# VHH binders against CTO1 family protein C17G9.12c, part 21

Target 1, 274 residues: CTO1 family protein C17G9.12c, of Schizosaccharomyces pombe (q9uue0)
Amino acid sequence: MLYIVDFDETITTYDTIHLLAEAVNKPEEWSVISDKYWQEYLAWREALPHSTTLTSYLPLLGGSRYLEEASIKRIEKSQYFSGLSEGALDNIVQLITLRAGFVEFINALVPDLRVSKTIFHVLSVNWSARVIEQTLLHHTDLTADLLCVHANDFDFDTSTNTTNGRILARNASSLLMNSTDKVREFRRIVQTDAVSSPLNVVYIGDSPTDFGCLQISPISILMRSNQKYYDILSRFEDVQLVDISEFPVQKAVPGKKIIYTCSDWCAIQKAFLA
Short names: E, the ipSAE of ESMFold2; O, the ipSAE of OpenDDE; V2, 0.75 times the mean of E and O plus 0.25 times the DockQ between their complexes.

## First folded at step 12 (VHH; framework vhh_7mjh_2)

Design j1 (from b14 with K64Q S105K; at its last look DockQ between E and O 0.78; V2 from the best seeds 0.00; counts 0 for: pae E 3.6 > 2)
Fold by OpenDDE, look of step 12:
Structure j1 (fold): chain B 274 residues (1-274), chain A 118 residues (1-118)
Amino acid sequence: as target 1 above (274 residues)
Amino acid sequence: EVQLVESGGGLVQPGGSLRLSCAASGFTVSSNYMSWVRQAPGKGLEWIGRIYTSGRTSYNPSLQSLVTISRDNSKNTLYLQMNSLRAEDTATYYCARSQWYRTGKDYWGQGTTVTVSS
């Protein structure tokens, strides 16, 4: 099995991106940047048409990429993160909490990964990739050779171990900013790792940024972190939501993508590692 | 799972005051960026203000003198205090979990309606 997994509120109990801003601790400057994004987002959200299918919904989600791009450029231009040390970034790890059962799942999986020489992939539009990587290496039996984090990160000066404030893609062809970018990298990962069976690819996510990957992955799992996201998917005519306890479904409804749902990683472990 | 429930809306006379509440479940209010947003009948969304994890607040400049956002961590509840209400403040008021970036990560309540009328 090849696992490609989202990070925020899929692996973690809460969204962690604000911890980056807090690491710099310039709340006034940050509020200017963050508020600008939020206002632009509100305008976009208001203009977003309704969709009856996941297929039609995804391009609309992709249309928001310019918001994230503008925000990243704003951040770089402001030099908000300039001078942030690698050590300060690493300290964020201790503030992150993982969902119940995740550590047990990973630790149970690691022996299989080693035997099969398969890498566990994290795919996130959040950053930094370093924080994500360090979090998993710190809390689980994963080692660096078994883990690949696909996410944005800061550009660090190796001589000073501080960032110049620029944001770069790590283990990705370009910056990861939305659902479309995740789909791009998902396809790249699958192609690169040359899974012996295309049916043994599993994507796990929790939010609309994951919807594209959920649509195209042979096995798709929605972590039920938010009922709203579940409700959105449940209304789509080309989606069939099924509890993970029913894995694997033998008969698929023509024209519908099966997306399994779960509340914790214990259920995932039971489905795939029991 | 995440849930937001607004309350406190109703009919109020011009010049009156009102405090709206937003009770959260499934996540911690103090650990997230939270915003108030309103929508008047036939109008677009209007940002009211935001409270950050640090407790810092930001406001729409047009509303800053009339509103105050706060939270009670023990109750996991967000508040919007509104003073000197006007007819143009008639709207449905929403609380939302907001994000730094990444569209689609926001979560909104069902809203509470405020009507300002003599």
Scores: ipSAE 0.745, ipTM 0.896, lowest interface PAE 0.8, mean pLDDT 94
Fold by ESMFold2, look of step 12:
Structure j1 (fold): chain B 274 residues (1-274), chain A 118 residues (1-118)
Amino acid sequence: as target 1 above (274 residues)
Amino acid sequence: EVQLVESGGGLVQPGGSLRLSCAASGFTVSSNYMSWVRQAPGKGLEWIGRIYTSGRTSYNPSLQSLVTISRDNSKNTLYLQMNSLRAEDTATYYCARSQWYRTGKDYWGQGTTVTVSS
């Protein structure tokens, strides 16, 4: 089984990107950056047309690229993330809690990971692949050789061994900012790992950046981090939401994509690993 | 489950004052950036202001003299105090757990309606 898994609010209980900004401890500068993004986001959100299908909704989500690019450029120009040590980033790991059942699930998977019977990837729009990696290494039996993280990351200045203020892609062809970017990298992961059947691929995510991958993955799981996202998907005429306890569904509704739902990793383990 | 419930709306006379409440559950208000946003009938969304984790606030300059955002951490509740209300302040008022990056992870309440009319 090839697992491709979102990080924030899928593996973790809460979104963790805010912890990166707090570690810099320049709240006045951050508020200026954050307010500008929020205003641009409100304008974009107001202009969104109504959608009745996931297929029509996904291009609208992709239309956010300009505001996400503007945000990254603003952050880099300000040098907001310059000067963070590896230790400062590692300290963030101590503040992160994992969703119920994840540690048990992944530790049960480790023997199969070691012999390549299964493969585990994280795919995230997060800004620190390092924090993702360190979180997983500190909380689970995963080792670095069993884990591949596809996310953004802070670039480091070799001479000071601190971040240089740039955000770059890690294990991805370009920055990961929206649902379209995640689909691009999902396809690359599937092709690189040479899985012989689409039915051997599972995507697990919680929010709109995952919706493209949820549509195209052979097995798709929505982690119910927020009722809002469940409600969005449930209104789409081309989506069928099914509790993971019914996996595998024997009879799909024609013309609808099955997306399984669950609230924790215990339910996934029960369905897949017994 | 994350929930935001606005209350305190209603009919108020021009020049009057009103305090809106936003009761939050499923997360801690003081650990998040929280915003007030309004939408007048037939108009777009208008940002009112934001309260940061530190308790500092930032406001839309056009409204800054008329509004105050505060919170009560013991009740996990956000407030919007509005003074010197005018007819153009008639709107549905929403509280939101704000975003500070792209992911679509903002959360909004259902809103409370304020009508300013004599």
Scores: ipSAE 0.354, ipTM 0.754, lowest interface PAE 3.6, mean pLDDT 89
ESMFold2 (binder alone), look of step 12: mean pLDDT 82; pTM 0.824

Design j2 (from b14 with S54K K64Q; at its last look DockQ between E and O 0.84; V2 from the best seeds 0.58)
Fold by OpenDDE, look of step 12:
Structure j2 (fold): chain B 274 residues (1-274), chain A 118 residues (1-118)
Amino acid sequence: as target 1 above (274 residues)
Amino acid sequence: EVQLVESGGGLVQPGGSLRLSCAASGFTVSSNYMSWVRQAPGKGLEWIGRIYTKGRTSYNPSLQSLVTISRDNSKNTLYLQMNSLRAEDTATYYCARSQWYRTGSDYWGQGTTVTVSS
């Protein structure tokens, strides 16, 4: 099995992005940047039409990419993160809380990964990839050779171990900013690592940024972090939500994508590693 | 699972004050950026203000003198204090978990309605 997994609120109990801003600790400057994003988002959200299918919904989500781009450009231009050290990022790891059962799942999986020489993939629109990588290496039995984090990160000067404030893609063809970008990288990963077993690919996510990957993955799991995201999917005519305890479903409804749902990683472990 | 429940809305006379509450479950209010947003009948969404994880607040300049956002961590509840209410403040008020990236990661309540009328 090839696992491609979202990070924030899928592996973690809460969204961790604010910890980056706090590492710099310039709250006044940050509020200007973050408020601007939120205001632009509200305008976009208001204009977002309703969809009756996941297929029609995804392009609409993709249309918000300009919001993410604008935000990144503002942040880079402001030099907000300029001078931030790798050490400061590494200190964020201790502040991150993982979901129940995740560590047990990974530790149970690691022997299989080693035997099969399969890499565990994290796919996230967050930055930094370093924080994500260090979090998993710190809390689990994963080693660097078994883990690949596809996410944004800061451009670091190797001589000073500080960032110039620029944001780059790590282990991705370009910046990961929305659901469409995640789909792009998902396909790239599968093309590289699942050539011999294209049906044994599992994607796990929790939010609309994951909906594209959930649609195209052979096996899709929604982490039920928010009932509203569940409700959105449940209303789509081309989606069938099924509890992970019923894995694998033998008969698929024609025209509908099966998305399994779960509330914790124990259920996932039971489904795939028991 | 995540849930936000607004309360405290109702009928109030012009010049009056009102305090709205937003009770959160499934996540910690103090660990997230939280915003109040309102929507008047036939109008678009209007940002009211935000409270950050460290307690800093930001406000819509047009509303800054009339509103105060706070939270009670022990109750995992967000508050919106509104003073000197006007007819134009009639709207449905929403609390939301707000972020600065990853479109679609916001959480919203169902809203509470405030009517300002003599």
Scores: ipSAE 0.669, ipTM 0.876, lowest interface PAE 0.8, mean pLDDT 94
Fold by ESMFold2, look of step 12:
Structure j2 (fold): chain B 274 residues (1-274), chain A 118 residues (1-118)
Amino acid sequence: as target 1 above (274 residues)
Amino acid sequence: EVQLVESGGGLVQPGGSLRLSCAASGFTVSSNYMSWVRQAPGKGLEWIGRIYTKGRTSYNPSLQSLVTISRDNSKNTLYLQMNSLRAEDTATYYCARSQWYRTGSDYWGQGTTVTVSS
């Protein structure tokens, strides 16, 4: 089984990127950056046409690239994230909690990971692949050789051993900012780094940045982090939501993508490892 | 289940004041960036202001002399105080849990309507 899994609110209980911003402790500078992004986001959101299918919705989500790029450029120009040490990043890790059942699930998976019967990837728009990795290593029996994180990361200044204010892609062809970027890298993982057939690929995510991968993965799981995201998918004419307890569905409704749903990792473990 | 419920809207005379409330459940207000946004009839969304996790507030410069955002963490409730109201302030007022890097992940209440009539 090739697992490709979102991080924020899929593995973690809460979104974590605001913890990165708050650790810098420049609240006035951050509010200027964050408020500008929010205003641009509001304008984009208001202009978004109504969609009745996931297929038509996904290109609209991809249209957010320009505002995501503008935000990254503002962050880099201001040097907001310059000067974070590894220790400062480690302090952020200790603030992160994992969703119920994940630790048990992943620890049960470790024996198969060690012999390459299964593979585990994280695919995320987060800004610190390092924090993602350290969080997983801190809370689970995973070792660094058993996982691959595809995300953005802070670049380091070798002369100071602190972050230099740039955000770069890690294990990805370019920055990961939206659903379209995740689909690009999902396809790369499957085509280049996958060791299993497409029928063994599962994508697990919780929010609209995951919707593209949920559409194209052979096995797709929505972690129900928020009823809004479930409701969005449930209204699409080309989607069929099915509780994970019914995995595997033997007969799909023609013309609909099956997306399984669950509320925690215990349900996933029961469906796949029981 | 995440829920935001705005209240306190209604009819008010020009020059008057209102305090809007936003009761949150299913998440902790003080652990999130929370915003007030309004939409006048036939107009686009207008950002009013935001309160950050540590309590810092920021405002749309065009409104900052007229509004104050606060919260009561013990009630998990966000507030918007508005003063010196004018006809232009007639709108539906929303509170939102703001999320800026995960497209489509923002969460909004149903809104409360404020009408400022001469």
Scores: ipSAE 0.620, ipTM 0.873, lowest interface PAE 1.9, mean pLDDT 89
ESMFold2 (binder alone), look of step 12: mean pLDDT 83; pTM 0.832
ESMFold2, look of step 13: ipSAE 0.613; ipTM 0.876
ESMFold2 (binder alone), look of step 13: mean pLDDT 82; pTM 0.829
OpenDDE, look of step 13: ipSAE 0.367; ipTM 0.725

Design j3 (from b14 with S30D S54K K64Q S105K; at its last look DockQ between E and O 0.82; V2 from the best seeds 0.00; counts 0 for: pae E 2.2 > 2)
Fold by OpenDDE, look of step 12:
Structure j3 (fold): chain B 274 residues (1-274), chain A 118 residues (1-118)
Amino acid sequence: as target 1 above (274 residues)
Amino acid sequence: EVQLVESGGGLVQPGGSLRLSCAASGFTVDSNYMSWVRQAPGKGLEWIGRIYTKGRTSYNPSLQSLVTISRDNSKNTLYLQMNSLRAEDTATYYCARSQWYRTGKDYWGQGTTVTVSS
């Protein structure tokens, strides 16, 4: 199987992006940037119409891309991250906690990855591809040859090992900023790595940024860390939520996408590696 | 699972003070950006303020002199202190968990209603 997995609150216990801001340690400047995004987001959220299907919801969700782009541009323009060292970035790894069962799952999976020469993919709209990579390499038996992190990252000067404050795509065709971008990259990954077995692709995520990938992946798993996101999906007419313990469902309801739900990685391990 | 429960709303006279509470579960308030937002009847959402993971606060400039946001980590609770309340402060008040960089990755409570009237 080919695994494509979200990072924040799917692999980790909490959202980690604030740790990047804290690494720079300019709280006043950061609050200006973050508050501006939040206020613009509130305005967008208020204007968002109700959807009865996942299919109709996704384009609306994608409409927020301009907010993400504007925020990234603000960050670059402000030079907030300029001068941040790779060492400081790497120090964030020790602050990240992983969900129960993830390490066990990965360590159980690694032998299979090596035999099949399959890469484990992480797909995130985060701009800390290095942090994600270092986190997984630090805590699991994964090696660099078995892991590919698709995310944004900082442009580092190799001579100084510091960033110029610019944000670039890492292992992606372009910047990953929202659900639509994830879908783009998901399709690219599948086209490259799952040509011979397109039905053996598993996507695992936890939030609306993952909904596009959950819709199109042959096997989709929602990490149930937030009931809100579960509730949103449960209201869609074209979605059927099923506990992962029932994997695989033998008969799908016509017109509905099956999305499996789980509370931890132990359940995922039982479903796929037992 | 993540949950936010606002409380402390009610009827208050103009010039009065009120403290709202937001009890969080399923996550810790000091590991997330937490905001207060309100919505007056027939009006749009208005941002009140935010408290960051390290404890820094920021406020809507129009409300800064009238509100204070704080938290008690031991109780995993967010607070909104409001002073010198006016009729225009009548609204449903929400606490929200948010993070900076992803659309839709926010969580709101059910809200608590504040009515300022003589």
Scores: ipSAE 0.826, ipTM 0.925, lowest interface PAE 0.7, mean pLDDT 94
Fold by ESMFold2, look of step 13:
Structure j3 (fold): chain B 274 residues (1-274), chain A 118 residues (1-118)
Amino acid sequence: as target 1 above (274 residues)
Amino acid sequence: EVQLVESGGGLVQPGGSLRLSCAASGFTVDSNYMSWVRQAPGKGLEWIGRIYTKGRTSYNPSLQSLVTISRDNSKNTLYLQMNSLRAEDTATYYCARSQWYRTGKDYWGQGTTVTVSS
């Protein structure tokens, strides 16, 4: 089984990206950056047409690229993230809590990971692959050789051993900013690491940045972090939402993509690992 | 479940003041970026301002002298104080849980309508 899994609010209980901004401890400067993104987001959101299918909705989500790129350029130009030590980033790990059942699930998976019967990847728009990696290594039995994180990361200045203000892609062909970017990297991961066929691939995510991967993965799981996202998917004419306890579905509705749903990792473990 | 319920709208005279409330449930307002946004009849969305997790506020520069955002963490409620109201301030006012890095993660109430008229 090839697992490709979102991080924030899928593995973690809460979103963690804001912790990166708060570690800089320049709240006035951050508010200028964050407010500009919010204003651009509001304009983009207002222009969105109504959509009745996931297939038609996904290109609309992809249209956010210009505002996501502008936000990262603004952050880099301002040098907001310059000067963070590895220790400052590692301290964030202590503030992160994992969703119920994840530690048990992943630790149960480790024996299969060691013999390559299964493979585990994190795919995230997060800005610190380091924080993702350290969180997983600190809280689980995973070792670095069993884990691959595809995300953005802070670049380091080797002369000062601190961040240099740049955000770059890690284990990805370019920055990961939206649903389209996640689909691009999902396909790259599957093409490189598929061990048999598309039917051995599971994508797990919680929010609109995951919707593209949820559409194309052979097995798709929505972690119910927010009823809003369940409701959005449930109204699409080309989507069938099914509780993970019914995995695998015996009678699919023709023309609809099955997306399984659950609220925690205990349910996933019961369905997949017994 | 997550809910945002705005209240306090209604008819107010030009020059008057009004305080809007946004009662939140299913999350805490002091652990999220919270915004007020308005939409005048037939017009687009206009950002009013935001309150950050530690209480810092920021405002649309065109409105900054007219509005104040506050919250009461014990009641999990966000407020918008508006002063010196004009007919142009007639709008539906929304409370939103806002973010800045993931499209589609914002959450909105249904809004409360303010009408400024004689």
Scores: ipSAE 0.566, ipTM 0.858, lowest interface PAE 2.2, mean pLDDT 89
ESMFold2, look of step 12: ipSAE 0.481; ipTM 0.835
ESMFold2 (binder alone), look of step 12: mean pLDDT 81; pTM 0.816
ESMFold2 (binder alone), look of step 13: mean pLDDT 81; pTM 0.821
OpenDDE, look of step 13: ipSAE 0.744; ipTM 0.897

Design j4 (from b14 with S54R R56K K64Q; at its last look DockQ between E and O 0.78; V2 from the best seeds 0.00; counts 0 for: pae O 2.02 > 2)
Fold by ESMFold2, look of step 12:
Structure j4 (fold): chain B 274 residues (1-274), chain A 118 residues (1-118)
Amino acid sequence: as target 1 above (274 residues)
Amino acid sequence: EVQLVESGGGLVQPGGSLRLSCAASGFTVSSNYMSWVRQAPGKGLEWIGRIYTRGKTSYNPSLQSLVTISRDNSKNTLYLQMNSLRAEDTATYYCARSQWYRTGSDYWGQGTTVTVSS
């Protein structure tokens, strides 16, 4: 089984990006950057047409790339994230809590990971692959050799051993900013590590940045972090939402993508490991 | 289940004050960036302001002297205090939760309507 899993609000209970920004402790400078992004986002959002299918919705989400890039460039130009030590980043890990059942699920998976019967990847638009890695290593039986994180990361100045203010792709061909970027990297992971059948690939995510991967993965799981995202998918004519307790569905509706749903990792463990 | 419910709108006279509420459930307002946005009839969206996770507020400069955003963590509720209301402040007022790196993950309430007239 090849697991490709989102981090924020899929593995974690809450979004963690604000913890990265707050660790810098420059709230006035941050609000200038973040407010500019929000205003650009409002203009983009107002111009969006309505969609009745996931297939037509995904390109609209991809259209946000220019405002995502502009925000990253503002962050880099201001040097907002410059000067963080590895210790400062590791301290953020102490503030992160994991969704119920994840630790148990992963620890049950470790024996199969060690013998390559299964593979586990994180795929995230988060800005610190280091924080993701350290969170998982701190809370689970995972070791670094069993985990691959595809995300953005802070670049380090080796002469000072602190972050230099740049945000780079880590284990990815370019920055991961939206659903389209996640699909690009999902395909790269599958081409490299896919097992013998497409049905052995599982994507797990919670939000619209995951919708592209949920559409294309052979097995797709929506973690129900927010009922609104469930509701969005439920209205699409080309999507069939099925509770994971019914895995595997014996007869799919023609023309619809099956996306399984669950509220915690205990349900996933029952479906795949029991 | 994530929900945002605005309330407190209504008819007010010019020069009056009004406090809007946004009751949240299914998430913690103090753990999110929360915004107020308004839309006058037939016009586009206008950002009013935001409150950040640690309580910092920021405002549209054109409205800064007229509005105050606050929250009550024990009630999981966001507020917008508006003073010295003018006819041009007539609009539907929305609260929103946004996570700016995750396009499409913003969540909006249904809005509450404020009418300023004599």
Scores: ipSAE 0.579, ipTM 0.861, lowest interface PAE 2.0, mean pLDDT 89
Fold by OpenDDE, look of step 12:
Structure j4 (fold): chain B 274 residues (1-274), chain A 118 residues (1-118)
Amino acid sequence: as target 1 above (274 residues)
Amino acid sequence: EVQLVESGGGLVQPGGSLRLSCAASGFTVSSNYMSWVRQAPGKGLEWIGRIYTRGKTSYNPSLQSLVTISRDNSKNTLYLQMNSLRAEDTATYYCARSQWYRTGSDYWGQGTTVTVSS
């Protein structure tokens, strides 16, 4: 099995992006950046038409990419993160809480990964990829050779070990900013690592940024971190939500994508590693 | 599961004051960016203000003198204090867990309605 997994509120109990801002600790400057994004988001949200299918919904989500780009450009231009050290990023790891059962799941999986020489993939629109990588390496039995984090990260000067404030893609063809970008990288990963077993790919996510990957993955799991996102998917005519305890479903409804749902990683472990 | 429940809305006379509450469950209010947003009948969404994880607040400039956002960590509850209410403040008020990136990654309550009328 090839696992491609979202990070924020899928592996973690809460979104971790704010920890980066707090590491710099300039709340007044950050508020200007974050408020601008929020204002633009509200405008976009208001104008977003309703969809009856996941297929029709995804292009609409992709249409907001300009908001993400603008935000990143503001961040870079402001130099908000300029001067932040790798050490400061590493200190964020201890502030991150993982979901129940995740560590146990990974530790149970690691022997299989080693035998099959398969890499565990994290795919996230967040940054920093370094923080994500260090979090998993610190809390689980994963080693660097078994883990690949596809996410954004800061551009670091190797001589000073500080960032120039720029944001770059790590282990991705370009910046990861929304659901469309995640789909792009998902396909790239599958093409590279699942050529011999294209049906043994599992994607696990929790939010709309994951909806594209959930749609195209052979096996899709929604982590039920937010009932709102569950409700959105439940209303789509081309989606069938099924509890992970019923894995695998033998009969698929024609025209509907099966998305399994779970509340914790214990259930996932039971489904795939028991 | 994440849940937000607004309360405290109702009928108030012009010039009056009102405090709205937003009770959160499934996550910690103090660990997230929280916002108040309102929607008047037939109008679009209007941002009121935000409170950040470390307590910093930011407000819509048009409303800054009339509103105050606070929270009680022990109750995991967000508040919106409104003063000198006007007829134009009639709206449904929502609290939202918000982020500064990744569109669609937010959660809103069902809202509480405020009617300002003499």
Scores: ipSAE 0.254, ipTM 0.655, lowest interface PAE 2.0, mean pLDDT 92
ESMFold2 (binder alone), look of step 12: mean pLDDT 82; pTM 0.828

